VH-VL binders against Nonsense-mediated mRNA decay protein 2 (upf2). Designs and how they scored, part 15

Target 1, 242 residues: Nonsense-mediated mRNA decay protein 2 (upf2), of Schizosaccharomyces pombe (o13824r41to282)
Amino acid sequence: LKKNTAFMKRCKSSLTSENYDSFIKEIKTLSLKKFIPEITAAIVEGMMKCKATKDILSSVKIVWALNLRFSTAFTGPMLANLYCALYPNPGYSLCHESYFELKQNENEVSEKDRSSHLLKVRPLLRFLIEFWLNGVVGTPEDFVSYLPSTDSNDKKFRKPWFEEQNLKKPLVVLLFNDLMDTRFGFLLLPVLTSLVRTFSCELFTTEDFEDKETLELVNRLNPVVWRTYLRKSLNSYVDKLE

## First folded at step 21 (VH-VL; from r6 with heavy chain S99G)

Design u1
Fold by OpenDDE, fold request of step 24:
Structure u1 (fold): chain C 242 residues (1-242), chain A 120 residues (1-120), chain B 112 residues (1-112)
Amino acid sequence: as target 1 above (242 residues)
Amino acid sequence: EVQLVQSGAEVKKPGASVKVSCKASGYTFTDYYIHWVRQAPGQGLEWIGYIWPYTGDTDYNEKFKGRATLTADTSTSTAYLELSSLRSEDTAVYYCARGYHFTEYYFDYWGQGTLVTVSS
Amino acid sequence: DIVMTQSPDSLAVSLGERATINCKSSESVLYSSNRKNYLAWYQQKPGQPPKLLIYWASTRESGVPDRFSGSGSGTDFTLTISSLQAEDVAVYYCQQYYDYPTFGQGTKVEIK
């Protein structure tokens, strides 16, 4: 029990490359099945604290190891918790603006709360994209069953991601749709810019890209149809920005 | 033109604190990170930490945690480094530098540097 | 921490000749998904701050002369000045940003 507790504590506070070997060993040896709910929550919290590429990628591998051992029993709840962390209130967008009311007033949430949320959202967004690129998740259909339909106040919890027409779309497409939703202004511009830069190759490469080796790799990761869609969306977003 | 202009040289006693300023111009201050790097005389470069003016997010080299404090004033587009409990080994030129977004910690523009001398 | 080690510590090259600086990281700084290397090169002249030359190991910063080039992948990197000019006398630093930033110890380039 002590070892399991320590494991969960490290998931929350020390999800880093320095602890990678220890995590992998423990994932293989500890009896963790009954603690999956706590572990998934702890990992999401740990993800929020990652600020270096090395730590993020190590964490992705740790999650992959857990996925390998426990399959959907782990991955489903983990993704659900990640989603809830991105959207802590069903009525909020990624920038804490009203998701459904589309109000012109942007002061519904304090600047401090918005900033705090962005700091958490930033690494989680990268993790989600990394999970998608590594096959941990594909579409919203993969984890919709692990989310409630409504919250405790009977407000719609499942957002447009989980509508019938979107359930089978690549998760990254839906994510960037939310990031580039200009109905909420351009508050997410710094986050969007960062993600576009980080994943320019994987998500936005053109069909006629000159580096054939890279193109072959990217084609296996993300079909050109979705890259084209994302490029078009990004161009539209930039046009509105100017 | 992007510019980072730092405050002038400082001379401090051991145990004192120093606060260096870095005024940014020529770009949107909140769109980039401000990093701080120091260089002891005749030595290499050492990363201190960063601040994201958009949110106030900061992170530090473990070596400087507890002694270094990074702040930013968006109204004046100015970043600040405060270093407390100064030691002789803190004698160095301190640079502010513009960095790109999350996890891309390389620096395209630098301040001119601020010499901080710690002597008894 | 990822340790960056440059070689040589100092280099004297004749005007118009090639200068080669090596940088080795204690760990790989390669992101396998897109094959990008989290490595930058800087030039620092006496009394001046560092100036960015190369990022992503091989991409030249705007305004940097064509004679500067970066190559390498994983743990081994090289900065090349194809034809050394008088204004190229400086200390050069490699820097990784795969983790929190760390710099090489620097290589002083002088004219022979």
Scores: ipSAE 0.874, ipTM 0.940, lowest interface PAE 0.5, mean pLDDT 92
Fold by OpenDDE, look of step 23:
Structure u1 (fold): chain C 242 residues (1-242), chain A 120 residues (1-120), chain B 112 residues (1-112)
Amino acid sequence: as target 1 above (242 residues)
Amino acid sequence: EVQLVQSGAEVKKPGASVKVSCKASGYTFTDYYIHWVRQAPGQGLEWIGYIWPYTGDTDYNEKFKGRATLTADTSTSTAYLELSSLRSEDTAVYYCARGYHFTEYYFDYWGQGTLVTVSS
Amino acid sequence: DIVMTQSPDSLAVSLGERATINCKSSESVLYSSNRKNYLAWYQQKPGQPPKLLIYWASTRESGVPDRFSGSGSGTDFTLTISSLQAEDVAVYYCQQYYDYPTFGQGTKVEIK
């Protein structure tokens, strides 16, 4: 029990490259099945704290290892928790009113809330994209059954991602649709810019690579048809920005 | 044109604090990180930390945690580095530099540098 | 911390000749998922801040002459000046950003 507790604690606070070997060893040896709900919550919290590429990669590998051992029993709930962290309220976009809406008498509080939310959203978005690129998740259908029926306010949990017409769409398409939603202005532009830069090759490139091996890799990760789609969407967004 | 303009040279005594400013222009201040890097005379470059002006999020080199404080004023597009408990070894040129968000910690634009001299 | 080690510490090269600077990281700075190397090169002239030359190990920053090129992957990287010019006299630094940024100790390039 002590070892399991320590494992979960590290998932929450120390999801880093320095602890990678220990995590891998423990994932192989510890009896973790009964703690999967806690582990999935903890690891999402840990992901929120990652700030270096090195740690992100290690974390992705750790999640992959857990997925390999426990399959959908882990991955489903983990993705559900990740989604809920990104979208805490049903029916709202990433630009949730509670975080982004500024009232004259609550500007400071609202700014703090917005900042806090964005700080969480940024790494989680990257992880979600990473999981998609690595085949951990493909579409909303992969984890919709693991979502709660209601949110923390007992409101019915319904998001556009999980409507019938969207269940089989690539997750990244839906994600970037939300990121590029101009109904709330351009509040997410800094986050979008960061992600576009980070995943420029994997998600948005339509040009040939000088390195054939890299091109083959990118094509395996994300077919050119989706890269073209995303590029077009991004261009449309940029046009609105100007 | 992107510009980072830093405050003038400082002379401080050991134990004192110094605050260096970096005014950004020519781009949207909140769309990039501001990093701080110092260079002791005749020495290499040492990363101090970064701030994301959009949220105020900061991170520091462990070496400077507790002594360095990064802040940003979005209304004036100015970033600040405050370094406390100054030591002689803190004598260096301090640079602010623009960096991309999250994990792209390379720097495409730099301030002109601020010499901070710590001497008795 | 990832330690960056450059070689040589100083280099004297004749005008028009090739200058080669090596940089080694204590651990790989290659992101295996997308094969990007989190490595940058800077040029610093006396009394000036560093200037970005190369990022992602081999991509030239805008405005950088084509005589500058970066190569390598994983732990071993090279900055090459194909034909040294008088204005290239400077200290050059490699920098990794796979983790929190660390710099090489610098390589001073002079004219022979």
Scores: ipSAE 0.840, ipTM 0.930, lowest interface PAE 0.5, mean pLDDT 91
Fold by OpenDDE, last read:
Structure u1 (fold): chain C 242 residues (1-242), chain A 120 residues (1-120), chain B 112 residues (1-112)
Amino acid sequence: as target 1 above (242 residues)
Amino acid sequence: EVQLVQSGAEVKKPGASVKVSCKASGYTFTDYYIHWVRQAPGQGLEWIGYIWPYTGDTDYNEKFKGRATLTADTSTSTAYLELSSLRSEDTAVYYCARGYHFTEYYFDYWGQGTLVTVSS
Amino acid sequence: DIVMTQSPDSLAVSLGERATINCKSSESVLYSSNRKNYLAWYQQKPGQPPKLLIYWASTRESGVPDRFSGSGSGTDFTLTISSLQAEDVAVYYCQQYYDYPTFGQGTKVEIK
């Protein structure tokens, strides 16, 4: 119990490259099954604190190791918790604006809340994309059953992810649809720009590569059809920005 | 044209504080990070920290935690570095630099630098 | 912290000749997912701030002459000036951004 508690504590506070080897060892040796709900919550919290690429990669590998050991029993709840962290209120968008009320003027409290939310969303979005690229998650169907019913079935909140026609779409497509949603203005522009730059090749490249190895890698990660779709969506978004 | 214009040279006594400003122009201030890097005379470059003006989020080199404070004023597109409890070893040229985004900590535009001299 | 070590500390090269600067990181700065190297090169002339030359180990920044090139992967990187010009006299720095930024100690390039 003590070891498990310590493990969870580290997931929450020390999800870093420095602790990577210890995590991998513990994932292999500790009896963690009983604590999966707490572990998934702790990991999501730990992910929110990552601010360096090195730590992000290590964290992705740790999550991947847990996925290998516990499969959907871990990955499902983890993804559900990640989703709920991105969308803490089913009635709110990714930019933390209500679907029912568009405010022209934000008060100081609202601005602070939004900023606080964005600080958490920023790393989580990267993680989600990384998980998709690494095969930890593919579509909303992979984790919809682990979500609260209000998030997965309630249409009044205008959530498109879990509609029948979208359940089998690549998760990143749906994510970027939300990121590029202009109904709330361009509040997510800085976040979107960052992600576009970070994942330019994997998600948005439509041009041929001179390097065959790179092309093969990119095609393996994300077929050109979806890259084309995302590029088109991005172009449309940019056009609206001008 | 993107420009970062810093405040003038400072001379301080040990134990004092210094505040350096960096005014950004030619781009949307909130779309990029502002990083601070210093360079002691004849020495290399040392990263101090960054601020995300959009949210005010900051992070620091562990060496400067508790002593460096980064702030940003979006209304004037100005970033600030305040360094307290100054020591002779803090004598350096301090640079602000524009960084791209989250986890991409390389810098495409730099301020002209601000010399901070700490002497008795 | 990732330690960046450059070699040599100083280099004298004749005009028109090749200048080669090496940079080694204490650990790999290669991101496995996209196989990008989180490494940049800067040029700093006396009394001026650093200027970005190369990012992602081999991509030239806009406006940088083609005589500048970056190569390498993982822990070993190289900046090459194919034909040294008088205006290239400067100190050059490598910088990793795989973790929080750290710089090499710099390499002074001079003309023989």
Scores: ipSAE 0.869, ipTM 0.935, lowest interface PAE 0.5, mean pLDDT 92
Fold by ESMFold2, fold request of step 24:
Structure u1 (fold): chain C 242 residues (1-242), chain A 120 residues (1-120), chain B 112 residues (1-112)
Amino acid sequence: as target 1 above (242 residues)
Amino acid sequence: EVQLVQSGAEVKKPGASVKVSCKASGYTFTDYYIHWVRQAPGQGLEWIGYIWPYTGDTDYNEKFKGRATLTADTSTSTAYLELSSLRSEDTAVYYCARGYHFTEYYFDYWGQGTLVTVSS
Amino acid sequence: DIVMTQSPDSLAVSLGERATINCKSSESVLYSSNRKNYLAWYQQKPGQPPKLLIYWASTRESGVPDRFSGSGSGTDFTLTISSLQAEDVAVYYCQQYYDYPTFGQGTKVEIK
């Protein structure tokens, strides 16, 4: 119990490359199954604190190690918790000003609330793309059954992503449709810019890769038709920004 | 044109603190990170930390945690490094530098540098 | 921390000749998710701040002359100045940003 508590504390505050070996050893040896709900919450909180590329990749590998041991019993709830942290009210776009609860007589999201939003979504969006690239998640179908229970009249935690026509679409396509929705302004421009710079080849290029192994992998994960779609959406976004 | 203009040279005694300023112009101050890097006489470059001015988000080299404080004033487009409990080993030129966004920690524009001398 | 080691410490090259600077990292700086090497090169002239030359190991910064090129992957990197000019006399630094930034110790380039 004492070691389990220390493990969850490190998930919450110390997802670092320096702790990677310790995490891997503990994932192999500790009795963690009873604590999966706490672990998924702690890991999502820990992700928000990762600020170096090495730490982000180490965290993805830690998540993968938990997936190897617990499969969807871990990754399903983890992805559901990440989604719910990203979309506390899924009736709103990430770009919509009403994403935040406005106080009486306020017509604009406060600078503090916009700042807090950017700090939360920046790492969570980065990790969602990393999980997609590394095979932790592919489509909404992979985690829809782990979302909070809903009755037939309450769909608060569900984007259209979870409708039948979208369940098998690449998750990043659905995500970037939301991110690049200009109907609600350019709230996430700094985050979008960073993601485009980091993953331009994997998400937006229509050119063939020289390396056949890389080309086959990228086409399997994100076919040319979807990369072409995303590139056109990005060009439209840039045009409206000007 | 992007410019980073730093405050003038400082002479301090051991145990004191110093606050170096870095005024940015020619770009949207809140869209980029400001990093601080120092260079001791005849030595190489050492990263201190960064701030994202829009959010106040910071991170530090472990060596400087507890002694370095990074702040920014978005109304004046100015970033600050405060280094406390100064020692003679802290004698260096301190640079501010513009970094790209999240995890892209290379530096495309640099301030002119501020010499901080720590002596009795 | 990732240790960056440059060689040589000092290099004397005739005008118009090729200069080659090596940089080795203690760990790979290749980010597998995007296949980029998180390595930059800087030039620092006496009395001046560093100036960015190369990022992502091989991408030249805008306004940097074509004679500067970067190559390498993983742990081994090279900065090449194809035809040394008088204004290229400087100290050159490599820097990784795969983890929190660390710099090589520098390579001083002089005219023979």
Scores: ipSAE 0.762, ipTM 0.900, lowest interface PAE 0.9, mean pLDDT 86

Design u1
Fold by ESMFold2, last read:
Structure u1 (fold): chain C 242 residues (1-242), chain A 120 residues (1-120), chain B 112 residues (1-112)
Amino acid sequence: as target 1 above (242 residues)
Amino acid sequence: EVQLVQSGAEVKKPGASVKVSCKASGYTFTDYYIHWVRQAPGQGLEWIGYIWPYTGDTDYNEKFKGRATLTADTSTSTAYLELSSLRSEDTAVYYCARGYHFTEYYFDYWGQGTLVTVSS
Amino acid sequence: DIVMTQSPDSLAVSLGERATINCKSSESVLYSSNRKNYLAWYQQKPGQPPKLLIYWASTRESGVPDRFSGSGSGTDFTLTISSLQAEDVAVYYCQQYYDYPTFGQGTKVEIK
């Protein structure tokens, strides 16, 4: 009862390496199945507050522990919540100009300050890359069925979150195309730069890795053809920036 | 070229506050973090916190939470450290330093340092 | 906090000889997701701010001479100055950034 509420509050506000052991114990001892919707919302909020590498990795391990116990019943809704937090307006790219102007009619109520978008996107994209590297997510197909409908009242015509040809593409490719969207300028440059510096080998290199285990995982999740594509896209982005 | 230029030395009494400035030039101020690090005389280095000037996002060493306040003025490319309730143990050189980005908390350029002396 | 411990506290090395500084962290600073060690080395001369030498344990910062090299992984790290020059007399600090930053206590390098 009250322990479940405390657990969800800690997911929301105290997703830290200091609390890791407590989280793991509680995941094993509490009856959490019926609270999964609340847990997924709380964890996404908690992810936005992680600011050190150690806390991010601890949080990934906590998510993995929940995945081991609940499988897609947890990871599906969690990934959908994460994606909806990144894309509160399904038709907008991450770089859409409305996120960078103080306009009430362009944003949900939680994004009244243009800086609030960067504060969400920065940690959530980082976590999505972490989940990709740890095998929690690969493509939109892994979670698209958990996303809310974007359709209008006309039940005969539906707009999908993803075009069919994109459902099996590496999600990180789709997200980085959005990050490198320059139609509205270079609005996510600090976020892009951080991710490139942190994960350049996993996302952009076409050379062999010395670690063959890592090379096999990366090639399965993000084949060299897509890493080559992303590298060319990054070069184009840099050319436009200069 | 990247430069971080800090305000001059300060002498303060216990219980007072000090505000140190750090003016950045030679790069896009909002693209990088500004960290603050102090060094007591003859001693090692101690991290205080950071600010991301674009968003105002901050975080602090637990030791300084409640006493340190980091701010930035993007119109002047200047970061500020304010440290309140000063004690003699706060006597140190205070550095601003440029950090890259989220979770990359190492420092490629440093200000010249500001000596803050707290005495009787 | 991750405690960083350097050894020795000071050392004296003849010009042209190798200087070796060790740094040990109280827990691993290897980030398994990107396989990088979140460790930096700094040089500080008297009256000057620190200067970045090495990041990610082994990557030299631009403009740092080749005689400086970093090695190690996990909890054990080494800064090596392969052929000490007069200008290398300084205090050297290691610093982890796997968690919030903490520094070693410093190692003073002198000419014997």
Scores: ipSAE 0.771, ipTM 0.900, lowest interface PAE 0.9, mean pLDDT 86
Fold by OpenDDE, last read:
Structure u1 (fold): chain C 242 residues (1-242), chain A 120 residues (1-120), chain B 112 residues (1-112)
Amino acid sequence: as target 1 above (242 residues)
Amino acid sequence: EVQLVQSGAEVKKPGASVKVSCKASGYTFTDYYIHWVRQAPGQGLEWIGYIWPYTGDTDYNEKFKGRATLTADTSTSTAYLELSSLRSEDTAVYYCARGYHFTEYYFDYWGQGTLVTVSS
Amino acid sequence: DIVMTQSPDSLAVSLGERATINCKSSESVLYSSNRKNYLAWYQQKPGQPPKLLIYWASTRESGVPDRFSGSGSGTDFTLTISSLQAEDVAVYYCQQYYDYPTFGQGTKVEIK
């Protein structure tokens, strides 16, 4: 129990590359099954604190190891928790200007809270994309069953991601649709720009690579048809900025 | 044209604090990170930390945690580095540099540098 | 921290000749998803701040002459000046940004 508790604590506070080997060892040896709900919550919190590529990628490997051991019993709840962290208020997209403005007028959310939320969302978005790229998740169908249909106030909890027409779409497509939704302003523009730069090759490049090996790799990760779609969407978004 | 203009040279006593400014122009201040890097005389480059002016988010080299404070004023497009409890080893040229977004910590534009001398 | 080690510490090259600077990282800075390397090269002339030359290990920054090129992957990287010019006299630094930024110790390039 003590070791398990320590494991969860580290998931929450020390999800870094420095602790990678320890995590992998513990994932193999500790009896963690009964603590899956706590572990998934802790990991999502730990993800929010990652600020370096090395830590993010190490964390992805840790999550992959957990997925390998516990399969959907872990990955489902983890993705559900991640989603809830990204979308804390049902009915709204990601942290757009209109959302925060409304809440601010109601004295429910301060500017500080908005900033805090953005800081948490930023790494989580990257993690979600990384999970998709690494086969941890493919579509909303993979984890929709782990989300409630309604919240405590009897409001619809599930977003358009989980509508029938979207359940089988690549998760990253739906994510970027939300990120590039201009109906709610451009609050996420810096975050979007960062993600576009980070994943330019994998998600947005339609041109040939000089390196054939890289091209083959990218094609395996994300077919050109989706890269083309995302590129067009991005271009449309950019046009609206002008 | 992107420019980062830093404040002038400083001379401080050990134990004192110094605050260096970096005024950005030629781009949207909130769209990029401001990083701070120092270079002791005749030595290499050492990363101190960064600030994201958009949210005020900061992160620091562990070596400087507790002593370095990064701030940004979006109204004036100015970033600040405050370093407290100065030591002789803190004598260096301090640079502000524009960095790209989250996880892209390379620097395309640099300030001219601010020499901070710590001497008894 | 990822330790960056450059070699040599100093290099004297004749005008018009090739200059080669090596940089090794203590850990791989390769991102497997896109095979990009989180590595940059800078040029620093006396009394000036560093200037970005190369990012992603091999991409030249805008305005950088073609004689500068970056190569390598994983842990081993090289900056090449195909034909050294007088204005290329400087200290060159490699820098990784796979983790929090760390720099090599620098390589001083002089004219022989």
Scores: ipSAE 0.883, ipTM 0.947, lowest interface PAE 0.5, mean pLDDT 92

